# VH-VL binders against RecQ-mediated genome instability protein 1 (rmi1): the designs that were tried, part 7

Target 1, 235 residues: RecQ-mediated genome instability protein 1 (rmi1), of Schizosaccharomyces pombe (q10160)
Amino acid sequence: MNQTTTLSTELTELGVRVQNRWLQSLLDYLAKKHSTGANTTPQLVMQYLVASDIRESTTSEGAAPYIVSEQHNVRIENTMLLQIVRVREIGISIVNQLEYLNDLEELKKLKGQKVIRLVHDESGDEEQNDDDGLTEAQDAVQKGSELKKMCRLILEDSNGQRFWGLERKPIKGIQLSTKLGTKLLVKNVLVRRGVLMLDPNNTTILGGSIEEWDKDYFPKRLIEELKGELSKTKA

## First folded at step 14 (VH-VL)

Design k42 (from k35 with light chain S53R)
Fold by ESMFold2, look of step 19:
Structure k42 (fold): chain C 235 residues (1-235), chain A 123 residues (1-123), chain B 107 residues (1-107)
Amino acid sequence: as target 1 above (235 residues)
Amino acid sequence: QITLKESGPTLVKPTQTLTLTCTFSGFSLSTYGVGVSWIRQPPGKALEWLASIYWDDDKYNNPSLKSRLTVTKDTSKNQVVLTMTNMDPVDTATYYCAREYYGSKGWYAFDIWGQGTLVTVSS
Amino acid sequence: DIQMTQSPSSLSTSVGDRVTITCRASQDISNYLAWYQQKPGKAPKLLIYAASRLQSGVASRFSGSGSGTDFTFTISSLQPEDVATYFCQQYDSYPYTFGQGTKLEIK
């Protein structure tokens, strides 16, 4: 059994079905760089895979089995490999999301000005006050946490089909700052009204990104996109 | 977003050692498939590849200059350093650093270049 | 070392014309061939990689073809901003080598 066949089999056991021509091209590149020689592992291939565009790197056997938008109350039992095109928070108003993102940019400016705080100067002991002085956005920035309630994703499969995924329960690693092109394995997922119903039990985050999509996106281009969406709902 | 910039002396005397630093941002040399290379261009002449260093610390030097070239990296500073010994007036050129990347669409050649720095070798 | 021979060395044509530049490698380099554009005082810009693949953000009037030893670069309809020198480069084996360039001008 040759190297390509062995690797393809091992990758399939991880839930990933690679195109043979993509894998062969990667192996040829690695051989020319001498970086791996005879020591190419499925783990190494996965490092390149999660940085790839799955439309080129993976086969339609890991894609959605039908047109997702036309389905209701069906279950996709098979494992799909998907990449995240966009993340949107839908449980928090766009105005509050813009406040959060602008506050993050302002905090970055303050750190650039070498602002130093001494922890003993805080002396704020009003922990019992439930709503005094902080917005939801300000609270998230102050705590160093993500602004998160419920995300809706635009997902893409190896055939280039795009569809919505709705987070029914919080999935760790899915938030506004999640990198575009992040790879997911989704299995045994319910489709309702053309939307994948995602939760931690049916979704595994493989990681990665697509550099061309993700560069300069968070937070500046996200702010611009949210402003555009807000103006359309007002017009 | 992604930038590289060459820095170092613009004038050196014959026999001196040239040290150039490539400082880059928007990517890391720890990323799989990333390399940084040095390429020079004498005035009015073709580009000449000098050396490359990769994420896995593989290094390659142009054989015609190999004994004169050393390339090193500091991944935490996003820097690659070229050292070239025994400079001669024929080494007068614009020196570039450039990224090589195996990315989302396969093996790019040199997809991002620094603006270059002119180094003149003269007494 | 793999020698890259580029033709023509200079070319003067009119806006809207089709431009063809060729590059020959001294040995088989498969499709590991790139094309760059360089304007005076500027760094090279990657246009084409893998002989025929268009780099992101590059206009569709640029194209490349060929494999093995003979390669062609084409501008389907010359624009004023395309005045530059164009270089081919092999990245099949070390040392990476470049063609001497084709200077493109508008008549």
Scores: ipSAE 0.720, ipTM 0.863, lowest interface PAE 1.0, mean pLDDT 88
Fold by ESMFold2, fold request of step 15:
Structure k42 (fold): chain C 235 residues (1-235), chain A 123 residues (1-123), chain B 107 residues (1-107)
Amino acid sequence: as target 1 above (235 residues)
Amino acid sequence: QITLKESGPTLVKPTQTLTLTCTFSGFSLSTYGVGVSWIRQPPGKALEWLASIYWDDDKYNNPSLKSRLTVTKDTSKNQVVLTMTNMDPVDTATYYCAREYYGSKGWYAFDIWGQGTLVTVSS
Amino acid sequence: DIQMTQSPSSLSTSVGDRVTITCRASQDISNYLAWYQQKPGKAPKLLIYAASRLQSGVASRFSGSGSGTDFTFTISSLQPEDVATYFCQQYDSYPYTFGQGTKLEIK
């Protein structure tokens, strides 16, 4: 009713066009929970929306206006709400990416071992040894930085249409570890050969994820997928 | 990857207080829309909901047992604790903790359950 | 408290048959009804939420329907691994309540 219309208007001003039935269902749920029902804000609704599947939660007004893969040299002026299906690094070899991901798993194990030994209060453990032979991937892991040059994304709109997005300039928050289902607002984007040409000026990261897609994905399932892609390129 | 596990005593004497801990991993109780609940099942009988605690610290107890139940959480430890006073042999049951979640497809019921722990109340 | 009445209490049928189980609530619960499968010695497994929505990873032979007070759970073609107890649960209002269960066997 009045609350639904007010919230929907406020969310539209943020670039998000919610389905009325989805918003009403959320409000019904929140009303059954004492602390949240009385003071529902657009910010609270956004917390649930960025965790949602936009095919369920948003309307076609935020979708691509045509079949993107069939377009060349057109500009989509309107704002689209999209969710990330997959992230791929295309500026770094798959072999080096696999090394990076495997080294992340090893480094987590080594840090766990150091924590356990430090519980025994040994003085030698205060001095960390960073002198292991480092590859480019191991250096990124030890510095805590992301392995990143240029990402290609599989993006999905509210109608379930999937298409490619390519970083033309690095966008902070887009890397191999970006959660699946992360929500993006994309506006004034150039389409070339069926691919959205993304940059920091046309892309805003809203955050979030889709739990069913993202659970147990990074890094194990990503490693499996990259190995499969590598074997196909050699066949 | 998303798991819950119940721990605590499996044998309790009448009148004693039962304390059960649910330890979970793969999700946080600080996540919007998350709750953890306790449900029990006496041997051969229907499930009975006992208590729930949510991300915003709201708590609900089954009114048939509310004077006996206390539920608390420690979000930093991923734990929920049930305390049940004045145990009686009729309270012999398998005790489960389970997740309730408002997720990507809306309001789930109890979408993930612990394995359960049998608690026997006898002299 | 909302009473959940399930029918039948037990059922024996053949592989490949269609199975139907009903659940009646003592008052209107909209669509806030879930269906669970429980095998001996195991925790319940959520199959259906919101009366008709299939949980992720659940086989498509399971389905649910209904709203208000009358709800139906269906297995379109019974498989050997479906031997279990099935029960409904309302989550419209506290206390959440469960049906007494339907024990499904293959004969």
Scores: ipSAE 0.774, ipTM 0.893, lowest interface PAE 0.8, mean pLDDT 88
Fold by ESMFold2, look of step 14:
Structure k42 (fold): chain C 235 residues (1-235), chain A 123 residues (1-123), chain B 107 residues (1-107)
Amino acid sequence: as target 1 above (235 residues)
Amino acid sequence: QITLKESGPTLVKPTQTLTLTCTFSGFSLSTYGVGVSWIRQPPGKALEWLASIYWDDDKYNNPSLKSRLTVTKDTSKNQVVLTMTNMDPVDTATYYCAREYYGSKGWYAFDIWGQGTLVTVSS
Amino acid sequence: DIQMTQSPSSLSTSVGDRVTITCRASQDISNYLAWYQQKPGKAPKLLIYAASRLQSGVASRFSGSGSGTDFTFTISSLQPEDVATYFCQQYDSYPYTFGQGTKLEIK
């Protein structure tokens, strides 16, 4: 079939190797829901792909070529399509991360009420609001920025292999609030001690999510997961 | 948490126009592959699909109801509105809104339903 | 319109039994067939889509099979909480249409 072959070729040029059966199923769906005059383009297919589970939508040609955890000082030259299973900040203590997430939730509740806006009271909590003593969490909430230093990711390929990726340099869009199932293109990545060494030069964020993973996750379920991790550290 | 809820009058008189609002949360009607549909169920009877409206503004009405149905959306309010003209006692039913979604595992049909609202048509 | 003929209309059986419900479409609907469970006073709940795919969070004792015009829904071992009415639905063509339902009860 010329349409599916053409689309598959175009998608491969974008770094994505789709399964033929997934593409056919999507094309049949689009034909039944297609707006008059709309054409199926690689860009349209990508919109569905970034919301998909790549274990169903993509082929093993975009997966890791070997067992990543067994490798050291090798480079994966080919482009991989991966989905984010979990994000963890490892350059900031769990206690400070919990402070940030709890403060963010309190701020959202106050704005949601729209009846009362509480100004930061520096007279009653000087240690928290001292210019010299402001915690990283307090500073991020005050500035309206993400709490971030260095993230470690759990990544998954089309074969369901899970492995770690470490952010060596800040990658815009990778933070505690990054949606679960976010799609990444990773190319020319160095593997050290079984971990992908990620940076802005080898990582492209395509976006998306997996709804079943991401619904009601940030920040509430993340807080609970971090509390559990803190308990293991102290136990 | 993904929810839909139907609201509107529960008692209407014959010939009146029924307006029902589906308010949903946890998803957006601007998301590719998302649609919201209206389905009704007369007491003790089979379900009947009424109308659907999709992320790309495509709309479909059950032809058996002729031009009695209008479906519209307000994406900023997360609402879909059904208007049904010339109500008759045979239109007495529980009215549901439901999500249709092409999601992470494919085309789900109606994967999430509202709790429904009973609309009674009588003099 | 595609008519969906569901059989049986009611069924009474014992906990632990295998339950089979069938659905026939009046024309080929490929695999665009869903199965729903509906308890009294509640909205339908999606169990199976694409004829055979289990919806997330649904117990593995539920399954579906078939394509074209003939479809089967199975509960491998009936549990007390499975007492409900079950409906098939085609979503191949507008208007979407439903079977009349099968009321399942425990003897």
Scores: ipSAE 0.765, ipTM 0.887, lowest interface PAE 0.9, mean pLDDT 88
Fold by ESMFold2 at other seeds, fold request of step 15:
Structure k42 (fold): chain C 235 residues (1-235), chain A 123 residues (1-123), chain B 107 residues (1-107)
Amino acid sequence: as target 1 above (235 residues)
Amino acid sequence: QITLKESGPTLVKPTQTLTLTCTFSGFSLSTYGVGVSWIRQPPGKALEWLASIYWDDDKYNNPSLKSRLTVTKDTSKNQVVLTMTNMDPVDTATYYCAREYYGSKGWYAFDIWGQGTLVTVSS
Amino acid sequence: DIQMTQSPSSLSTSVGDRVTITCRASQDISNYLAWYQQKPGKAPKLLIYAASRLQSGVASRFSGSGSGTDFTFTISSLQPEDVATYFCQQYDSYPYTFGQGTKLEIK
């Protein structure tokens, strides 16, 4: 068995079906840089694969088996390798999301400088029995956590088919800051009304990104996209 | 935004050592498949590759200049440094740093370049 | 060292014309050939990699073809902003080497 066939078999056991051309090109590149082609491991290949565009790196065997948007109440038992095209929070208003992102940009501005906070000791004397605390956006920034309730994803398979994925339960690592092109393994997923029903039991985050999609995206381009979506929802 | 910028002296005397720094942002040399290279262009002449340094610490120098060139990196500062000894007037050129990347669609050659810095070698 | 020979050295043509530039390698370089555009006083810009792959953000009027030793770069319909010098570069083997360039002008 040659190196390409052995690696392809090992990667398939991990749920990833690579195109032979892509793997050969990667192995040639690695040999030219390190003369280590015979020592290439599946783990090393995975490092390049999670940074790849799966339309070029993986085969249709890891794609959706049919047109997802036309399906209802079917289960895709096979493992699919998908890449995230977009992430949207749908359980929190766009206005609150914009507040969060703008507040996060103010915090990033302070990283390059000493943070000086003076506590104002001026007291207020007015009791309220109404718990009007921080907004969800302000609370997330104050706690240093991601703003998150329920995400909807645009997902893409190796054939370039794009479809929706909806979190049924929160999946750690899926939030507004998730890198575009992040790779997911999705197995045994229910499709309802053309939408994949995602949860932590059927979704594994492999990581990665597609640099061309993700550069300069979070948070600046995301803010602009959300502003555009806000104007459409007001129309 | 991904950027590279060259800095260092613009005038050097013959026999002196040139030190140029490439400072970059928007990517890391710790990323698999990333390299930074130095390329020069004498006035009116072709580009000449000088040296490369990669994410895995591999380094390559142009054999015609190998004893004169040293390339080093500091990943925490996003910097690559070129030193070139025994400068001569024929080394007068614009010096560029550029990124080499194995990215989402395969092996790009030099996909992003700095603006370049003109180095003049004269007595 | 692999020598890269471009032809022609300069070219003057009209807006809308098809432009063809060739590059020959002294050894087989498979498809590890890139094309760059360089405007006066500016750094090179990558247009084509892997002989025929269009870089992201590059206009579709640019294309490349070839493998082995003979490579071709084409502008399907010349635009005024395409006035520049064009270089080929092999990245198959160290030292990486460049063609001498083709200066493209509008007459």
Scores: ipSAE 0.771, ipTM 0.891, lowest interface PAE 0.8, mean pLDDT 88

